# VH-VL binders against q0atu2, part 161

Target 1, 119 residues: q0atu2
Amino acid sequence: MLDKKARIRTSREYRNVFEKGKRLSGRFLIIYYVENALDNNRFGFITNKKIGMAVIRNRIKRQLRAIVREYQGQVKNKHDIVLVARAGIGKSSFEGMEKDYIAIMKKAGLFARNANKID

## First folded at step 8 (VH-VL)

Design tc15 (framework fv_dusigitumab)
Fold by ESMFold2-Fast, scan of step 8:
Structure tc15 (fold): chain C 119 residues (1-119), chain A 121 residues (1-121), chain B 111 residues (1-111)
Amino acid sequence: as target 1 above (119 residues)
Amino acid sequence: QVQLVQSGAEVKKPGASVKVSCKASGYTFTGYDINWVRQATGQGLEWMGWMNPYTGYTGYAQKFQGRVTMTRNTSISTAYMELSSLRSEDTAVYYCARDYSYYETSYFDYWGQGTTVTVSS
Amino acid sequence: QSVLTQPPSVSAAPGQKVTISCSGSSSNIGDNYVSWYQQLPGTAPKLLIYDNDKRPSGIPDRFSGSKSGTSATLGITGLQTGDEADYYCGTWDSSLSAEYVFGGGTKLTVL
């Protein structure tokens, strides 16, 4: 359940992230990310035609939204983040995509290093 | 600066295999997918397939499936394309190209200089 | 044969304008963004236009792109002798086994 305010919706907003953002690649995912002037994070999801037919691309996009939703509370505030699926993501498991997401977000400094520990 | 540098020209006999290399520099090799495109003499561009250098996963054009193999060696930032069972009509310039994903598309932003493969005799 | 259809050649004089068409179907141009590549004689292709109408850094604004339905167009204004090249459109095809497809190429001769 991502709030509507937590989604990047317009082509202009996507292009802003691509043009001004930093790029970081994982095994199945690329993220583009920039700080925003809002009080919340926003996420975008891109599944290229290389991924396969619309039914496969839509499945991957839904799974990525579910992963982002599960970990949204651990993401550093005030960022626009676009997830772009890489060639071959359709051959990955849900767990594979989830592990890749966590790894890339930590590497980008967008997650706490010990996100699972409570202090 | 981004560069893709390919191996030198090859002359092969029909039935042989050829393996073309593409060495990347100026960027994180595993961070961008690589595509292979060929061009027969006097003909247009023909897409052969993609390879994800992070995972090693590939997707091939139907026409080349069964004859083409795309691999990489991440320790030397090098992609490979091997074409087997060569025929005279495989005489072409073979290009590697870097895949760039931008707003629901991907395209080839940097290309290697090309490798001429001649199949004769 | 090419999946996308381009005229095989186009010609004009220096300073003139030309347009190069690229026709496809609903599964390729109709469903995806189009790129254009310029190939000067004896060289590798170079990205000229991406995302239907965007220019990479270093490409002059004389080059423009557009897309309508299942067709795309490359426009070149103020033609220069250095524009003499082959021009290719390209896009992904949304079929079951997704493939990148190119047009057959258009040879631009600057007379």
Scores: ipSAE 0.773, ipTM 0.909, lowest interface PAE 1.0, mean pLDDT 90
Fold by OpenDDE, second read of step 9:
Structure tc15 (fold): chain C 119 residues (1-119), chain A 121 residues (1-121), chain B 111 residues (1-111)
Amino acid sequence: as target 1 above (119 residues)
Amino acid sequence: QVQLVQSGAEVKKPGASVKVSCKASGYTFTGYDINWVRQATGQGLEWMGWMNPYTGYTGYAQKFQGRVTMTRNTSISTAYMELSSLRSEDTAVYYCARDYSYYETSYFDYWGQGTTVTVSS
Amino acid sequence: QSVLTQPPSVSAAPGQKVTISCSGSSSNIGDNYVSWYQQLPGTAPKLLIYDNDKRPSGIPDRFSGSKSGTSATLGITGLQTGDEADYYCGTWDSSLSAEYVFGGGTKLTVL
């Protein structure tokens, strides 16, 4: 599980990312990202009703948290990043989600130059 | 400027199929889902389903399951909605609409001009 | 027969205020954000309100939205003749296999 301080938790924090951040879409994920004034990155996860039933939404959130945790040490510092799951993500494998995450984060230029395991 | 331009009016016989197109411009086509909504004359709006232009994945309303097919051609930024086994009650104006995911919600921020489909014997 | 319930019609004189209600359940309005759409006669629907109470660019502040429990409300102040249209609420409903649902629509007449 992600560290408490690595999580976006309040509605105000989420709204700030959505209003001031950049938006980028992948196959299964949309990311909103903005620089923060902290020494650490914070991640948020959104699975709206379009994704499906609560059990599906919860599964997706769990999987996305696992992916983010795996690569969090390779992400550029001082960013708030919100992952929004796109409809149909439930049809994807975990590996598919991971691949999409890597691809979209690369496109956003959010990985550090010395990052590994992202090729 | 975001625009969704739909194909022209269609007249079909019962039992036939109709395929409506929706050409998108002014934004990254694969970055936003497309929804289809219809409206019978003098009636309300009825959601038919969504399509992810990036993956081609779809989600259909149960009412239309097995009878509707939503596809896309990414090279020309065009979405398609095909409805088969047409009935008289399928006579309606059909709209495509762009889906915007914002925070915990998803809504339709841009709409096509609509395509009139008439089913009559 | 719509999942969300709206009054079929409302009317008021120019300059007055009108409200349009939208009633649902815990599985739709209760747990998700509501959007409102305006449909002028003979035209396609237009996004009017999103995220319960937010206005897209170009929508005047005399249009407002609110949500409480399983109900949503659209408010229009300073009513103008150009506001005569059909108004629809909409949201997602997970109980219906994650389907989007609309209200039955409300016809607003400006007297």
Scores: ipSAE 0.657, ipTM 0.910, lowest interface PAE 0.9, mean pLDDT 94

Design tc16 (framework fv_dusigitumab)
Fold by ESMFold2-Fast, scan of step 8:
Structure tc16 (fold): chain C 119 residues (1-119), chain A 121 residues (1-121), chain B 111 residues (1-111)
Amino acid sequence: as target 1 above (119 residues)
Amino acid sequence: QVQLVQSGAEVKKPGASVKVSCKASGYTFTGYDINWVRQATGQGLEWMGWMNPYAGYTGYAQKFQGRVTMTRNTSISTAYMELSSLRSEDTAVYYCARDYSYYETSYFDYWGQGTTVTVSS
Amino acid sequence: QSVLTQPPSVSAAPGQKVTISCSGSSSNIGDNYVSWYQQLPGTAPKLLIYDNDKRPSGIPDRFSGSKSGTSATLGITGLQTGDEADYYCGTWDSSLSAEYVFGGGTKLTVL
């Protein structure tokens, strides 16, 4: 579960990300993202009703939140990021969604650099 | 400039199959879902299904399940809709349309010009 | 049969105002945003309104949309002969597997 301060909560905040942010599409996900004026990242999750019944949409939303939570430490700070599920995401495996998330976040330049061990 | 250009008119016998193409240009083809909608002469619009061009996943209207197949060729930015076991009531204009999705909304912002399919003996 | 109900036809004189209704249920219009599509004779449909009341670039202000409960309305003011067309409402239906549903269409005649 993400902290309340790490979630986009209001319609106005979602609108800001959609209107002013950049859009990148992946296999199962679209992300909209913009820098914020806060000291932390915030995430939003959208599962359109075209994806299917509430049970399917709720499952996808829970799985996406779990993926974001798992990789939260790798995301560059000070961004508002909205994940929008694409048609067909309900037919993807958890691993497939996870791989798509990693790929699209890397493409957006939103993953922080890894520290290298000196030998 | 976003464009969807469809293949030309087809005349088919009952029981045959037809495959309509929809070539996209002016945008990243894999970034937007494609929907197919048909319209029989003098009738309204009827949704047939969607296709995700990156993943290849599809969703079909119950009425067409088992007779319709939606595919794509990403190397030429082209979507296809194939309808089998044609009947006279399948005589219609078939449209492809680009699906714009964001927030809780999804709508068809650009449409192909349509492909007339006539099924007659 | 259409899932969304529209009047089959509407007519008015140039310069007048018309409204076109679209009635659905809680699983479609009640749950989702409504779009409107204009189809001029012999042409493909064109997006006219999205998100209940938003206009794409190039659509004049005389076209408007609204939604209340399980019904949506398209308004056209300052009618012109070039507005003669079929108008369709559309939205997603979430009651079963998700399907996009259209209204039956309304033929607008400018007399």
Scores: ipSAE 0.591, ipTM 0.873, lowest interface PAE 1.8, mean pLDDT 90

Design tc17 (framework fv_dusigitumab)
Fold by ESMFold2-Fast, scan of step 8:
Structure tc17 (fold): chain C 119 residues (1-119), chain A 121 residues (1-121), chain B 111 residues (1-111)
Amino acid sequence: as target 1 above (119 residues)
Amino acid sequence: QVQLVQSGAEVKKPGASVKVSCKASGYTFTGYDINWVRQATGQGLEWMGWMNPYSGFTGYAQKFQGRVTMTRNTSISTAYMELSSLRSEDTAVYYCARDYSYYETSYFDYWGQGTTVTVSS
Amino acid sequence: QSVLTQPPSVSAAPGQKVTISCSGSSSNIGDNYVSWYQQLPGTAPKLLIYDNDKRPSGIPDRFSGSKSGTSATLGITGLQTGDEADYYCGTWDSSLSAEYVFGGGTKLTVL
């Protein structure tokens, strides 16, 4: 489970990322991301109604949180990152979503491979 | 800069099929889903389905399920909509439109100019 | 047949104001954000309002949107002859399968 401090929670905070952030698309995911002035990363998750019924949207959101949690230690510090599910994500496997997430984060330059103690 | 340019008008016989193209430019084609919407003569807008050009996955309105196929060719940034078993009531202008996701919604921010399809005997 | 209900037509003189209603149900407008599209004669639709009340770049502030319960409203003030068009509301329907649904359209005549 992601800690409360690691979650984007308010509509104002989501809109800030959408309006000021960069956009990068993957096969099943879009990320919007912007550097923040905090000491930590924050993640948001959007599964809008075009994805399907509530059961499907809730499953996808849970799976995305699990993926983000697993890789959170590799993400460069001080970013707000919103994951938006694309049409068709409900037809993907967990592994497919995970692979897409890794590819997008690498392409965005958001994965830090080497540890830096100053962070 | 963003443009969606559709193929030209088509005249078809009942029972035939039609394939409309939509060529995208000015943005990363695979980065945005494409929707197809039609408008029968003197009528309102009717949603037909979505296609994700990155995955190739599609979703169709129940009314068109079994008759519509949406595809793409990423090498030429082009989306396609094929409608089979044409009837006179399929006479319409067919539009492609780009899907933009914002917060908890999505909407159609750019539209093609439309392709007129006439089904007549 | 349209899923969302709009009046077929509205009319007013230049400089006046009009409102266009869009009525749905709990599975569409009641559960989702609404967009509005303007279609000038002989042209493709153009996005006018998104996320209930937001304007794309280039859309003047005399166009506004709102939503209450299962209904949405498009407001136009300071009417101009160039506003003569068909206006459509649209949203996703969150019933058993997700489909985008439009209103039947409202023809605005500026006399």
Scores: ipSAE 0.771, ipTM 0.903, lowest interface PAE 1.1, mean pLDDT 91
Fold by OpenDDE, second read of step 9:
Structure tc17 (fold): chain C 119 residues (1-119), chain A 121 residues (1-121), chain B 111 residues (1-111)
Amino acid sequence: as target 1 above (119 residues)
Amino acid sequence: QVQLVQSGAEVKKPGASVKVSCKASGYTFTGYDINWVRQATGQGLEWMGWMNPYSGFTGYAQKFQGRVTMTRNTSISTAYMELSSLRSEDTAVYYCARDYSYYETSYFDYWGQGTTVTVSS
Amino acid sequence: QSVLTQPPSVSAAPGQKVTISCSGSSSNIGDNYVSWYQQLPGTAPKLLIYDNDKRPSGIPDRFSGSKSGTSATLGITGLQTGDEADYYCGTWDSSLSAEYVFGGGTKLTVL
């Protein structure tokens, strides 16, 4: 699991990202990202009813957190990043989600150069 | 007011390259992807790819891989689409379009006026 | 040839209602929000409907959108001569390496 300090937890923190951040869309994910004043990155996750039942939404969140954890060491520091799951993500494989995450993060320029497992 | 203004009409020979520009105004240029869509005469819309003005990263339709290059100059809020090895079938109106993303969706909310590219021997 | 299928043409008299269908698959319309674009003769496309059924500012409420399963529908009531145009549905398709796909377009003629 992600460390507590690596998580966006409050509504205020989420609003800040949505209002001031940049946004990019992928197949299954939309990310909102903004620089923070910290030395670490924070991640937030949004799933809604369009994805499916609560059990599905919770599964998706677990999978996305696993993906983010896997690559967090390769993400540029000082960013708040919110992952919004799109409706079709519930039908995707874990590998598909991972691929989409990598693609969208590249698109955003949030991965450090020469990062492993990305190219 | 959001505006996308494209460069003028082009006439090219087969095998040549064309580079179309799209100047954005009325919004933060680096905050939105730019998509390129073309339309042959009397035909439908065909998506070509996207470019993120902030990072410069791109995603191209498979059909155009290796032949299209999308770039930008952030200092003048201008996106570029270059298509090489032109063929007669590339004759079309080319549009740039802003990609708006909001929580769950992505759609093209503003379009350039289009650039006519004619490829003929 | 288009990934999304639209009728090539529809027609009706002024004041009548028309519907334009857009058929796709689970990887596109099934999983993603649909947008509709209006293209008047000799002009660039304009966003007409987004998020399946939302209207941008300036679009009258006689334009409506809906989505069910792998199909989307554009509805136009109170048809006006100025509505004569080509209409395209569009969405993202996850099976095509995250490509955006359009319908083939529908020519609406006002009789």
Scores: ipSAE 0.018, ipTM 0.679, lowest interface PAE 7.5, mean pLDDT 90

Design tc18 (framework fv_dusigitumab)
Fold by OpenDDE, second read of step 9:
Structure tc18 (fold): chain C 119 residues (1-119), chain A 121 residues (1-121), chain B 111 residues (1-111)
Amino acid sequence: as target 1 above (119 residues)
Amino acid sequence: QVQLVQSGAEVKKPGASVKVSCKASGYTFTGYDINWVRQATGQGLEWMGWMNPYSGWTGYAQKFQGRVTMTRNTSISTAYMELSSLRSEDTAVYYCARDYSYYETSYFDYWGQGTTVTVSS
Amino acid sequence: QSVLTQPPSVSAAPGQKVTISCSGSSSNIGDNYVSWYQQLPGTAPKLLIYDNDKRPSGIPDRFSGSKSGTSATLGITGLQTGDEADYYCGTWDSSLSAEYVFGGGTKLTVL
């Protein structure tokens, strides 16, 4: 589980990311990211009804949190990042989601240059 | 201007394979999914699957699983849809369509002109 | 056979209003945004309405969309001869397979 300090929690915080951040789409994920004034990164997760039933949405959310946690130390500092699950994510394996996350984060330039386990 | 230009008409025998191309222009090719939709003569639209040009990831309709392959060549901004083990009921116009996705939004905003595939003995 | 149900045909005289219904279930229309596509004879489909009720640029305001529960409706006012076409609703299905689904299509005839 991500530390509470590493989480986007409030509607205002989410709105700020959506309005001021950049958007990038992968296959299973859309990320919105913006620089913050903090010393740490914060992550938000959106799993809407198009993902599927509540049990599926909860599973996806849990899996995405696990992925973000795994690579958290390799992400550039001072960013608020919101992950939006796309409708087709239910068809993906955990490994597929992980690869999509890595791909989209690379495209966004959000990984540190010395990051390992990225490829 | 966003454009999707598809390859020309195909005539195939049953059991053969067909590969339709869809060349994109006017936008960043790797930024949007490509969907494939077909339409048999006098029939409705049938969704076949999606392909993400950046990652190459795909998702196929269950009906076509194991028989359809969607790929892309990013250097020429071209998507491909290959359908194998062709049957007469595969005779249809095949469309590629760009998928616009933003948060909860997802719809097909641009379509190719269509490719007629005829399967006959 | 289609997951979404549309009337096979509708007709009206020029200048009149027509509505086309699209009925689905909680897993598709109930959970997801509906899009409408217009297909003129011999042409590729064209996006007409997205996100239930939004019009892309170039689409006149006499075209409207709405959604309630598990059903969606396309409205066309001031009907013109050029509106004669097939109309399809579409949306994602939030089932385990998460497929995109279309309605069976509605043929609009301008009398």
Scores: ipSAE 0.017, ipTM 0.680, lowest interface PAE 6.5, mean pLDDT 90
Fold by ESMFold2-Fast, scan of step 8:
Structure tc18 (fold): chain C 119 residues (1-119), chain A 121 residues (1-121), chain B 111 residues (1-111)
Amino acid sequence: as target 1 above (119 residues)
Amino acid sequence: QVQLVQSGAEVKKPGASVKVSCKASGYTFTGYDINWVRQATGQGLEWMGWMNPYSGWTGYAQKFQGRVTMTRNTSISTAYMELSSLRSEDTAVYYCARDYSYYETSYFDYWGQGTTVTVSS
Amino acid sequence: QSVLTQPPSVSAAPGQKVTISCSGSSSNIGDNYVSWYQQLPGTAPKLLIYDNDKRPSGIPDRFSGSKSGTSATLGITGLQTGDEADYYCGTWDSSLSAEYVFGGGTKLTVL
């Protein structure tokens, strides 16, 4: 569902975000984020083995991608953002993950559409 | 400077409970999961479980389910691990450790100094 | 006993090199990244290697890690007496209820 150009795909690109980016934690999610030199946003999704079996990790990853896609128009442009699932996310509802994502993105200042962007 | 400082040594009788504390400083306490690991004298490391300080959710190793409870008090940046129905084989050093998620891995980047728990008659 | 298998002990002289193996299965080392922890006598474990082959800040390049299939290896070159310690590999096991698993530990003696 997310365009290929909106995805972080290589390990090198992921490591760049982890090494140079800022870290902010939510209840079930951690984001790492850094401004990029592209014309668009890119998202990465990490569900570590501590989350559970592959079936659970794959479900969480699909749900996070759906949430990001739903709200991608509200994200400040030119950022690489990696979402990392925290221990316990498998016990959360879809709505719980969505609420956490919105809260963390607002806290990071990534959701605020500044009036200065509107001509 | 990241530090995890644990409570002092405990001596307990069989059947009692022990509650070990782990006070975090130098970082945002709710931002990192906490794991508990124990080590019996002359033995290896044994993982007990994880606790997410933000959500309060926990996951325990099957061996300890029903006897272990992991909690936290965010106002004082402190994690707790309580082990009940103590037996002599629970005599060990108990460690808290901070979980750091990096790319597709998660590891324990900082450890507390350990709390010795001795279970004896 | 341990989910991951390590030799119980290794020994070498100062200045020599040593290799410590860690063997697992497809549900742990086979599909996950491995970390190594050093435990000096009387102290808490310390992170030595993460993500198979990366060193935290402050860990000298004498320490290296690698992974192949379901096995991981810790290499130590230029051995010093201060390297005497127990070394543990560790990783997450994704099967069933996910748990972090350690190797049984390897005692390194510098003769």
Scores: ipSAE 0.756, ipTM 0.903, lowest interface PAE 1.2, mean pLDDT 91

Design tc19 (framework fv_dusigitumab)
Fold by OpenDDE, second read of step 9:
Structure tc19 (fold): chain C 119 residues (1-119), chain A 121 residues (1-121), chain B 111 residues (1-111)
Amino acid sequence: as target 1 above (119 residues)
Amino acid sequence: QVQLVQSGAEVKKPGASVKVSCKASGYTFTGYDINWVRQATGQGLEWMGWMNPYSGHTGYAQKFQGRVTMTRNTSISTAYMELSSLRSEDTAVYYCARDYSYYETSYFDYWGQGTTVTVSS
Amino acid sequence: QSVLTQPPSVSAAPGQKVTISCSGSSSNIGDNYVSWYQQLPGTAPKLLIYDNDKRPSGIPDRFSGSKSGTSATLGITGLQTGDEADYYCGTWDSSLSAEYVFGGGTKLTVL
């Protein structure tokens, strides 16, 4: 799983991303992203009650973390990225979520140019 | 007081480029995206794209991909929108607008006064 | 033409109530907050309603917004001559293009 250095952990860090970052909406995800002063990327995950019960929200978080981990090495460095799960994600498949993540990250220009897994 | 002040009217020939400026004041320039929206005479609003002044990241409407470039100069809190290969249908008033984005919300809370761009032979 | 559909025009007498509809789809109005913008003749658009039903400071409470399903509605009570303007709904579209979309605009005439 994502190590602590690769995670957004504090409310202040999240607020910084939301206030200074750019938002892009996908089918199942909204991403907020902003350049950071670090040498690594940090990811945050937000699920709200619109998605469903806590058990569903936790499942979605696990799935999103898996997706992010899978493509972590292909994302441009020096970014804080927050993934907000949309209400419809609870009805999506893992593959659907993955597809949406790839699409929205491409739209944001956050993947490295020669990323093999996303082509 | 938040203000967005745009550059003056432009008259261009077809095939030329135009660069409109939008100077922001009254707030932290790098804290909010700038969106560009145009409006042809007697027509509705048309979204062109966004630019994040902090990172410089941009997102353009598909219609303008390859033809529009949005940039900024943070030292003078100014955003720029350049549109190339101008056509007659590009004749419009061009607006910059501040994007308030927080969590799931996003709306354009402040607008520039608009810049008239006329493309004619 | 526009992704969001508005009636081209509405009219009413002073003091009356008018509603302006904005119809979209699940990928835009269905999933995202709707904003309304007022554009007085010869001026730049002005934020009127945000987050479906919230009013910015300075906007009187006779302006209201609502959203249901894939449609949004702007309500104006106690209509005044100064309300004569074009009104636009707008929201983000969650399609792969991730674009902001406007309605076609509604011209409000005060009779």
Scores: ipSAE 0.010, ipTM 0.658, lowest interface PAE 8.7, mean pLDDT 89
Fold by ESMFold2-Fast, scan of step 8:
Structure tc19 (fold): chain C 119 residues (1-119), chain A 121 residues (1-121), chain B 111 residues (1-111)
Amino acid sequence: as target 1 above (119 residues)
Amino acid sequence: QVQLVQSGAEVKKPGASVKVSCKASGYTFTGYDINWVRQATGQGLEWMGWMNPYSGHTGYAQKFQGRVTMTRNTSISTAYMELSSLRSEDTAVYYCARDYSYYETSYFDYWGQGTTVTVSS
Amino acid sequence: QSVLTQPPSVSAAPGQKVTISCSGSSSNIGDNYVSWYQQLPGTAPKLLIYDNDKRPSGIPDRFSGSKSGTSATLGITGLQTGDEADYYCGTWDSSLSAEYVFGGGTKLTVL
């Protein structure tokens, strides 16, 4: 579970990341990201209705939060990052989502070259 | 500039299949999902399905399940929609459209010019 | 037979204002954001409004959108002859097999 301080909370904050941030696409995920003026990273998670019913959307959201939490120590500080699920993510495995996340974060320059799970 | 350019008009007999192409340019093709929408003569817009060009995954409207196949060729930034077992009521203009995700929603920000498919005996 | 209900036609004189309604249910408009598309005669649809009330660059502020409950509204002020077109609302339906659904379309005639 991410601490409340590490969460993007309001629609205004989400829209700020979408409007000012950079966009990078992976196989199952899109990230929008922008540097913030805070002492910490904040993450947002979007599973829009094209993904499916609430049960599926909630499962994907939980899995993405678990992945982000696992690798949070490897993310460059002072960023707001929103993860958006792409159509078809419900057909991916947990491992597939994890690999996609690592690949996207490395391409964005937000991870160290050798991103690994938190010990 | 973002452009989606579709293949030319087709005339088919009942029972045949048609494959419409949609060539993307001006953006990273694999970065945006593609939707297919048709408009039958005298009718409104009807959504057919989505295709994720990165993963190859698809989702189809229940009405077209079993008759439609959506694919892509990433080397030429081209999406395809194939509709089989054609009937006269499939006579329509077929559009591809780019999916843009913004906050809690997605919508179709760029559309192809359309491909007219006529099914007649 | 469209999932979202729109009036089939609306008409007004140049310089007037019109409102086009779009009615749905809790699984579509009630829980999702609405987009509007303009289709000029013989052309492909064009995105006019997204996220209920946002305009893409290049769309004049004469066009506005709003949403309340299970209904959405497109407003057009200062009508011009070039506004003659079919207008469609659209949104995702969050039922088991999520699908994008359109309104039946409204033909705007500027008399």
Scores: ipSAE 0.804, ipTM 0.913, lowest interface PAE 0.9, mean pLDDT 91

